VH-VL binders against UPF0111 protein PH0637. Designs and how they scored, part 20

Target 1, 226 residues: UPF0111 protein PH0637, of Pyrococcus horikoshii (o58371)
Amino acid sequence: MIKMQVWKKLFAKSPFKPLIRHAEVVVQTVETLEKALDSWARGDYENMKEYAKKVDDLEDIADKIKSELRDSITSKLLMPVQRTDILEYLHMQDKIADAAEDTAKWLLIKRNLDSIPNDIKDIILKMGKESIKAAKLVYEAIKQLDNVLESGFAEKEIKKEYKIIKQIEEVESKIDGLDSKLMEIVFTSELDWKDGLYILNIARTLSNISDKAKDTAERIRVLMNK

## First folded at step 4 (VH-VL)

Design q63 (from q30 with heavy chain L103F D106S V108T; framework fv_polzastobart)
Fold by ESMFold2-Fast, scan of step 4:
Structure q63 (fold): chain C 226 residues (1-226), chain A 123 residues (1-123), chain B 107 residues (1-107)
Amino acid sequence: as target 1 above (226 residues)
Amino acid sequence: QITLKESGPTLVKPTQTLTLTCTFSGFSLSTRGVGVSWIRQPPGKALEWLASIFWNDDKYYNPSLKSRLTVTKDTSKNQVVLTMTNMDPVDTATYYCAHTSYFPGSYTRFDYWGQGTLVTVSS
Amino acid sequence: DIQMTQSPSSLSTSVGDRVTITCRASQGIRSYLAWYQQKPGKAPKLLIYKASTLESGVASRFSGSGSGTDFTFTISSLQPEDVATYFCQQYNTYPYTFGQGTKLEIK
């Protein structure tokens, strides 16, 4: 329902407003994944499946917004930042939603959830909650980048942006710590090999959410240098 | 010393809502990895876990009873409250609250229990 | 739900005897099993967790063993104060489930 001409008009005035819209959908995608994880942890396969389908739908919306934005950017538009820097940012931000979708797909592979120990489920849930924080911080970061641009790169606004970037890095560090603890539990447990692969892939895709959030923050540093 | 005590009505009519309060001392529900669980035991029968609430307000419910159960905490008052709707005579049991220690990668322990409160459901 | 089955349902022995109670899970629970003692009219008391770890302050005559689906609880030399019902409990998956109990009597 979003027209291409609307993206062109918004982007010509502010290149970051369409990126903010895309970030909103990314946040919704990760929040919906947490609902799937909550159902998963309780052994509620049917509700988990329903939320996993919604994650897929939201990622499709994010992809459509990304495609429309990519198509609307041309070298003929007057922009305060380089086209390639904007596209690299969009690519990283979209990978956050891709990681959430990948996680949902892995959750769906196993129907009997009772064989997964509660200590493993608890760490996975903690990783999920931190992932939501990472996605929301990315949303705050791109909104703040719009403020940086509109202020003419004022020092106060740039400092605010770096504070948000640091928080994203702290969240990624926490998720790395949880992932390391999870690996220790998996390798010291007597999980069958299929459950081991299942859990390791869920953890990998959850960790990728914060990894891509950190990569997105790195692209923001690049955008602020122009 | 960790101490827990259940309080609430001892007699409930069918279809009414039961509200039980667990008041505790010797620990805080602001402490990471600490929770309180509710377990019941019908006369002469096995124990049945009902619900758990943890320091971070995470809540877990027995799926067979989830639609009827609500657990909440008031960390400042050292209290945990269990609400169970639509009581039936088969819900007659001694209801316990218990200190719950659990950290990922360790073990779950119901290591300190309240004395229990017998709740009879009859008309 | 994981079903926990205890054997025997009741047992009567003499003071000083070795007592063995078994608990079987309907599916694998690794070592996430606890044993509780409940004396008449009192709340349960945790004796053992993680299948074989004795809770602080619990007498050394109590022990546990096993992993996966089959678990054993042993009292090496029965004392009069050990008259109680004993329950196993798995905490590997929600909902946590208990065995039906084993009633231990003397004489």
Scores: ipSAE 0.000, ipTM 0.413, lowest interface PAE 20.8, mean pLDDT 85

Design q64 (framework fv_polzastobart)
Fold by ESMFold2-Fast, scan of step 4:
Structure q64 (fold): chain C 226 residues (1-226), chain A 121 residues (1-121), chain B 107 residues (1-107)
Amino acid sequence: as target 1 above (226 residues)
Amino acid sequence: QITLKESGPTLVKPTQTLTLTCTFSGFSLSTRGVGVSWIRQPPGKALEWLASIFWNDDKYYNPSLKSRLTVTKDTSKNQVVLTMTNMDPVDTATYYCAHEGYLWGSYFDYWGQGTLVTVSS
Amino acid sequence: DIQMTQSPSSLSTSVGDRVTITCRASQGIRSYLAWYQQKPGKAPKLLIYKASTLESGVASRFSGSGSGTDFTFTISSLQPEDVATYFCQQYNTYPYTFGQGTKLEIK
């Protein structure tokens, strides 16, 4: 009961403040995934596993917050934006944490990490760092959307928001480029086919982080009614 | 939909080897993240985890019993087999096999009916 | 090995009462704790996993909370069919370990 009242109070201040709280956990989830990837690249299976477990914990927290926010949005609460648009945004933002969890699950499938070449590990680590940038940019975007609302949709604040959205799109494009380069290396190397499938699935789920970040940014365009 | 059933001897003499088979349906042990565990419960006592086997053939054993335990799977037959050597009267318990529903570790969402194994001369 | 200690070992109370059972881990287990209900002669039934997540098909009167080392299981309004022994289980670290059980009876 107390928790629902807290969220209702926050929604009354701004439809975006609860979404900012959810975004904080999403960022932590992706940052923790990078710790798992760092351990993975060093061949440290046990520490990788511990960070992977933490990614799952944080994704679970994000899901719980999502459920609480969904339950707190009622017909009694007056809001300056459509409830459906807020729920669609929340859904997309939560999928970023889902993608991070999926990546962590793929990491755990293989125990012998030394069979993965360093050039492949390097690209995967670069994709991971770009994924963190994507998640942080989503967090910046939802914070800036709150500023847009507070300003009465002032042109200056809207312009700042679109700049952040473009940065998210640029990060997604860069990850796509890294993924293409990775595929080329996998297909030209003497990598075991199972290791190839393993790496390609890790890359796919990492790419999904930025894909979902871009989808979230598109939901921001809808919320801005532009 | 998920069903598990234990089978094997109900009476074992001290020093003999116990072999129990878990036959299941409604899931495949080739599916990523899926595992099957063996848990026992002496009459009126707490549950004790014995061993787990996963889709990738990873095996985990209770360290207190590891030297006595072997778990294997036959994915095509939907079976998991537990072997426990050098049985003693204190090993008298109901033995369960159970489905593992979580990749990061096991909680057991579906259990077999259990089979009581009595160890007596 | 992580030791799981339940309190109380047994309790008797009335239908409609709020029932609280606690479980303590000897080491931090994050939220990797499950609660099971076992009726006489039956296999255990999963009620709660990840400390607070209600298993599908389980009555909403059951709930769990806690993290780290201290966990609580609650039945908001005891029903006659809830008479059973309840066990907590940690799955953070191998070997998986269970509490000693709490026997719940109706007066």
Scores: ipSAE 0.005, ipTM 0.498, lowest interface PAE 11.8, mean pLDDT 87

Design q65 (framework fv_polzastobart)
Fold by ESMFold2-Fast, scan of step 4:
Structure q65 (fold): chain C 226 residues (1-226), chain A 122 residues (1-122), chain B 107 residues (1-107)
Amino acid sequence: as target 1 above (226 residues)
Amino acid sequence: QITLKESGPTLVKPTQTLTLTCTFSGFSLSTRGVGVSWIRQPPGKALEWLASIFWNDDKYYNPSLKSRLTVTKDTSKNQVVLTMTNMDPVDTATYYCAHTDYWSGSYPFDYWGQGTLVTVSS
Amino acid sequence: DIQMTQSPSSLSTSVGDRVTITCRASQGIRSYLAWYQQKPGKAPKLLIYKASTLESGVASRFSGSGSGTDFTFTISSLQPEDVATYFCQQYNTYPYTFGQGTKLEIK
């Protein structure tokens, strides 16, 4: 009763509008992480720390929106698409912000940033920029999914959606290539082993951003095949 | 700075429709994360949230009053309008509009209008 | 709906005293709790959000703590201008709900 009324208010026209709002916060989270990475690369620990805290705050906002959506949707309420598919989509989209938060936490673990070689920093920054592209493409994808639903699953709108999904896959592939180059540099250069672990964990969590973006895109395919 | 002000009738008869306007300055309702909410307070009682409208035109209503409430915005005029149908003496309250910002990491009502007392009597 | 219950409903104390007000939620609300101060004839003023974060420009004598279902609001040294009704509010779940208020007076 009360949950059904709240759900109808949340999904006035489309069940995807709240997911679009959540995606906007995810984009902002990844954009803020890039600012943290930029400060990190300059050896500016204090500004990096400030941006890392903002990443944490934005992930809290994303989690709050996710919680509101989950709490407002009941297993007994009918929707234009299956509720479990929407919740699985939301879970994957939220993991993008979670990966950004994980990256920020790893950045904070080391105060002396001068020991990290510039060639390693350059690749990490490139991975960060590609991660922003992945997050923005997810935002465009969920907006386009709203257009797919509003059109009654028209073929032309579905085709536009698949083009965005393809672009997300291409960004993930590019980040994977950058990660491979980074691994080669880490293992062929004279690096302190602790710095090596530090860099590998930053790279892993950055790669996870695009990996979760790709997983989110796969959930969109499921939502289109009701 | 951020300011909000409520306007509308101060006296309403039972069964009539109440229309209140919130006029604001110091922010735009086109800014991502920004919203305006309506809250009321009957004399000597607790605050009750009524409705919220956000930058993307998302609208939320208190379920106990949802069939009676409509909230709309005019971004170019910096106004948010609340409409409440079928007024009853129990709806006598001070009505407030308030600002919120999701991007600040919180949804609290950080800036409030002065409030307008609406009395419902025959 | 989540019910918010404040304790005490009214409190009378002296200038300089430490004042403690509690707020209990009927369900878990994580840290999404705000505290407001309302003086007679005035709109509420936000003092604290996220359970423990002090709003900009608010005096440092005000503080908040708690998470989940149990929350505390404290004034470390009561000043005459602090005479007001204080409300807690959860913003974890729609509909947003407020406590019944705690009226604070000086003896």
Scores: ipSAE 0.000, ipTM 0.484, lowest interface PAE 13.5, mean pLDDT 86

Design q66 (framework fv_polzastobart)
Fold by ESMFold2-Fast, scan of step 4:
Structure q66 (fold): chain C 226 residues (1-226), chain A 122 residues (1-122), chain B 107 residues (1-107)
Amino acid sequence: as target 1 above (226 residues)
Amino acid sequence: QITLKESGPTLVKPTQTLTLTCTFSGFSLSTRGVGVSWIRQPPGKALEWLASIFWNDDKYYNPSLKSRLTVTKDTSKNQVVLTMTNMDPVDTATYYCAHSLYDWGEYYFDYWGQGTLVTVSS
Amino acid sequence: DIQMTQSPSSLSTSVGDRVTITCRASQGIRSYLAWYQQKPGKAPKLLIYKASTLESGVASRFSGSGSGTDFTFTISSLQPEDVATYFCQQYNTYPYTFGQGTKLEIK
């Protein structure tokens, strides 16, 4: 059954405590995807497949938590922030796990990677590592937002929050740079067109992880200004 | 309605090559997530998966038989063909083709053909 | 290869009885297990996939449970048409492997 009573108790302590619990699972999802990418780059399809299945499992857990949190927010709960803002934040944070799941699905499409140059695999791996940083920074940001609230919106805590948001933006910029370099290599090489589409879709879904992390950080700005 | 039917020789001599054709209707092997698999069952024994081919032209073979198996498709004819070389009396079995659903790199078999008994003897 | 062990190898019981068949995998397969029904002279029919998901059009008296290495297939109230051999199949790890089958008969 849905454990609404547990979530209502956490919401009573802080509107952000339940969001922190959801963020923990999102981080685990992206970390598991990185293990899938490591196996993928080594040509180890079977281990990659096992990690891809774990990504699916973790995304399902994140979705269940999201649904439980949505159901637990009632008009009788007194909150210092708008319910709509909390739900919009939760939606963006959950999209990070969705992007990781999409990436895992694309990895499964092709078993033999002999036709994919190692330079391309290396860039994909770098994008994966940066995506983990983005997810972990989102987790730190929502924890810091709870500290902002507990401090009564003290200036020093707000400044710490903005520093984390800036770091998320910097990671997104690095991933954008890697994606641009990858696109140049794909379009200027003699890579088979199907392999090109395969690689570009992996890169697109990996970039979405950081894009959604940045979108989540923008929702934090909204929550912080309330 | 999904239907599959196996066709090919019912009697094969040792060392010969077996060629079986699966003709299907009610689905397209161009549809994402769809495949066709070959499974056999020796008389009174368990089922044994042999090979699969999917919408994206991915082909999978049982490692114990890999060197002997080839699976191909002809989407225009709605057919999948299995070729098995160097037949042996131990390969006597009912051979089935089945519709397969691709789920997270894995698949299960939801609709099966009637099966065709192939006997290997001199 | 992953070895799938079914028990019992055969079972005889009465119409209306609850029937339970067990399948054990030699390694963890999470929830990637299917159950098939095969009547004499006919092809197998899918009943359950993903350990517990009932295939469309399959009678609700059939159910599955379990995860990891231990799985159970249950018929809540046996009907005469349920006389068949039942097979489990893991599809978590390549190559995919089947259990040896459980033959179900009515007394």
Scores: ipSAE 0.000, ipTM 0.471, lowest interface PAE 12.7, mean pLDDT 87

Design q67 (framework fv_polzastobart)
Fold by ESMFold2-Fast, scan of step 4:
Structure q67 (fold): chain C 226 residues (1-226), chain A 125 residues (1-125), chain B 107 residues (1-107)
Amino acid sequence: as target 1 above (226 residues)
Amino acid sequence: QITLKESGPTLVKPTQTLTLTCTFSGFSLSTRGVGVSWIRQPPGKALEWLASIFWNDDKYYNPSLKSRLTVTKDTSKNQVVLTMTNMDPVDTATYYCAHTSYLPSGFDYVRFDYWGQGTLVTVSS
Amino acid sequence: DIQMTQSPSSLSTSVGDRVTITCRASQGIRSYLAWYQQKPGKAPKLLIYKASTLESGVASRFSGSGSGTDFTFTISSLQPEDVATYFCQQYNTYPYTFGQGTKLEIK
């Protein structure tokens, strides 16, 4: 009840301020995944497991906030934007946290991390860092969208927003390039087939973080036009 | 390694204002999702949450005590300060500060995973 | 405010015994419940969060279960160093609230 009042008050100030609050949780989730990946690369299973559990906790809370926001919005509170567009944005943004949680689940499947070659770990860490950059750029993008609204859709602020969206697209392209390099290493190395499946699934879920960030950026384009 | 330590007066007269400082190390209060909370415990009684302050300067207060409480931070000094006005003998308690891990949006998740040693504050004339 | 009620308020048992403490919330809190151990004159120590997740470095004999309004904390085989007061805490709803505590002693 009290939390619903807080969200309604925030929506009354701006349709985007509650989305910024949800984005903060999404970034926390992905930043926590970075800590899990760092422990993973060092062969530190126990610390990796602890960070993976925290990722699960944060994703669960992101989902709770998403539900609270969904229940709190009305068409009148969101003028000049449509309720459906806000909900579609929120759905995409939340999927970023889902992808981070999926990555953490895959990390936990294997206990002996020393069998994974360092060159593979290095590429996975690079993919992780780029995925985190994508999530942080989404946070910057939704904050900038609030600035666009407060400025009365001034060209200067709109231009800053498109610059951030382009950076998200560039990060997604960079991750795609890293994934291609990883595939080459997996297929040309003497890697055990089970380790191969493990690594490929980690890479896929990490790539999904930036894919969902790009999808979220497309929703920002829609919100900016309305 | 995360450590916290409370400091301030151990004896306060009724109607006076209490000021407690929490000095910490091993983390930064500029890190997203991190906060510091104040919790007290009267002798032989349950723990009572008083206030929390987060990386983004969001502040939350126990509604039953809100009019008396102020929490502030100095990120550069690694300090959080709690001020409580109009002290009464019933406010006699051990006051703790605690690291608060991963606070989504600053108001939902609270996990007091590292605590200071506590400081006993006695309110008496 | 959500009221947290613990049962029993005190318990005296023997080393090696299985100890169970319960915690009830006055309204649903999902799994947002933590358990703390407090020894005399010391600060509380977090043992369990999210109802059943063991904090790093905490002995495996401690466990938690439950969701919604009813929660349990278990020590599978009581050790002398486990003598303490145990508190539950909900963090689903502001303000965060604690149970009254369960004092655990050896006979």
Scores: ipSAE 0.005, ipTM 0.572, lowest interface PAE 10.2, mean pLDDT 87

Design q68 (from q30 with heavy chain S101E L103W V108Y R109G F110M Y112V; framework fv_polzastobart)
Fold by ESMFold2-Fast, scan of step 4:
Structure q68 (fold): chain C 226 residues (1-226), chain A 123 residues (1-123), chain B 107 residues (1-107)
Amino acid sequence: as target 1 above (226 residues)
Amino acid sequence: QITLKESGPTLVKPTQTLTLTCTFSGFSLSTRGVGVSWIRQPPGKALEWLASIFWNDDKYYNPSLKSRLTVTKDTSKNQVVLTMTNMDPVDTATYYCAHTEYWPGDYYGMDVWGQGTLVTVSS
Amino acid sequence: DIQMTQSPSSLSTSVGDRVTITCRASQGIRSYLAWYQQKPGKAPKLLIYKASTLESGVASRFSGSGSGTDFTFTISSLQPEDVATYFCQQYNTYPYTFGQGTKLEIK
């Protein structure tokens, strides 16, 4: 893989460049999941299936970047932060892509998509849109962390980072609210029990995207304080 | 201009199977999001949705009648066929087919209807 | 199934009058409600969809409002050609269900 060889060189100069590239792939994965959700909501199984396959492909790429980065971290390389903290960060960031893949897998198990009520579809789509915001904020956060380190932990750069972390927490809170509303609708509707189980699992895996984004933000806080 | 027209027998005996054909023009059932619905109306009564079929061959049936209903399409002939088994005098109604497009957040109504065909079930 | 209840079942008014028909869903359907006009011997005609959006080519005297469970259909100034039965229909959940109809007559 030519791109992976290039990232090994970049990591030697900056420990965050491969993490930023990994975050970029995570964003692409969640954006592709939203396209799968759009097709799903329209009852377009074939286009949904194509986008779900693309989500799976992107998650595989993210996992390969993760493995390559893990292998490239050595004790002889001088790093401005602890190696174990970097690995924990990478693990959490990768879990965002895992959650997107899990959501895509749940979408695929049902072919008759029009039996799902439109009010449920609308909330699921809103959760998807918010999940993209979470992934993009994580990408901005890791880029800003590189700026924090380049500046020698300058107060101004640390404040910018905390602002991004707060925005990630706000997005997670909004998704939690949407999930609660969705559960109320599922509970009070005349939804078939299999469709109920299907929807609740899609919601759970979608919520997990923002939960892992919040966990990733917490790891950034650790990296700034160590 | 979208048009639909129902055809089939106007008189059916109890226990027989009803087969109705909807022939349409002005749209294709290969177009994503497009579907055709079947609705019936007993004389002087409310409308009752029976079934829908979409471009991807997804089919939906009214649960109260599901065991008796089958809907199929022939995209090359611009036709949708509804079959209802074990007809009873209470099934006497005007049967309609209608065009629909299904997009969450977009239009979902049945915007163009056929003229309807009266099916009488009697011995 | 979601039950749709219309009120009144029949209404007689004069040309030029404001006519209001209501429709209630047994559970929340957001804005996924359509209104149809049916004249004797004719197929239903879509007038309003998504509770308040006027179908193209439909006269502006017709309007709809509401969300959730309570919906209203209004004719601002009744015309002779408006004599018909009006039906509401929810399309939030399968099976799609219709109201029992409101028969509108001129005195």
Scores: ipSAE 0.000, ipTM 0.454, lowest interface PAE 14.0, mean pLDDT 85

Design q69 (from q30 with heavy chain T100I L103T P104W R109G; framework fv_polzastobart)
Fold by ESMFold2-Fast, scan of step 4:
Structure q69 (fold): chain C 226 residues (1-226), chain A 123 residues (1-123), chain B 107 residues (1-107)
Amino acid sequence: as target 1 above (226 residues)
Amino acid sequence: QITLKESGPTLVKPTQTLTLTCTFSGFSLSTRGVGVSWIRQPPGKALEWLASIFWNDDKYYNPSLKSRLTVTKDTSKNQVVLTMTNMDPVDTATYYCAHISYTWGDYVGFDYWGQGTLVTVSS
Amino acid sequence: DIQMTQSPSSLSTSVGDRVTITCRASQGIRSYLAWYQQKPGKAPKLLIYKASTLESGVASRFSGSGSGTDFTFTISSLQPEDVATYFCQQYNTYPYTFGQGTKLEIK
């Protein structure tokens, strides 16, 4: 593999700057989903629908950036890491935005929101807030990966990266705990079957946000293995 | 509030390199989602996008001119620099720098422009 | 590259008239289209982005519509200060490309 300083002298375009730009859009997608969830919890269908549309718009922007990066790194570009590893990273990072879009689509399925118990809504809102933390940590992780490569895999920068990865894993674990509590409430309540299906799918797609963030962090481990 | 201004030579000889500086105020290129682009317009003709640089140093170039273009930024000085090699009389145009950013999750067009600087390529 | 074609190339009409300019992309660009106004000797001014969203501070008589490949820009009641050249621009994919411009004049 070519060292970053040598690679820069070859005038090759960096693949990491577009990945960081993509990650920023992913963060904004999850933040916008939280606004949709807040409206959902208040029974405000119309504002929820507006935020759900914005989630869809942001996922479209993320997909546009993904296509641009894919085109730029699958051609005549020399770089310090394997192209297939970068593409797998991009794929996982983009799945975070996909999970947010899926969650928004499920929110829109039901117009009458008052049949959903407040204790279920509270846990889903907590899962949403933790999902934002996961997305922001992924953004920090990809920025730090750029620093790792620019330093030539300096130990100090690698250590910082592993600290961020651990934080992502901790957030995913917390969301898993919230999901377990939610399942207990669902199984001990007398929910209509349609409401049960609705909540189950919201929880599943919402949990996928942190699951994909963790998968993205594992791809970073692969990129750091020189 | 947001202002941009282009500076550099107004007369360039064929085969020489053009260097233009965009100095701005009212925003920072350290702000997430923010970028600066270079666009040119030959006299009486359409606008042509040249290059963009973003807060994270992500750079894009017009493929038809990519081998001739370099865009860099100095965030501390609020400056973006465009370099274009091997100038030709057909490159005579007014050169603009412009601001671009996300607005509530929408990728926006060029919302604030510099006044433009006319660069004439002649022997 | 995506080619942007505007129609008409020039237009002459009267104050108070409804003005319509169209822009066609050679490929689908979703809603990533902006409209600019440029007066002689001045830099372009953004009027509309994302096909139909009015830029802050821009007069409500300006509007845009369309998606995919076919787009329309409308001035509901032409004012004297609207005399300018209008450009469409796609920002769906690099390189960003502009239409050839429509010169708007008053009779």
Scores: ipSAE 0.025, ipTM 0.622, lowest interface PAE 8.4, mean pLDDT 87

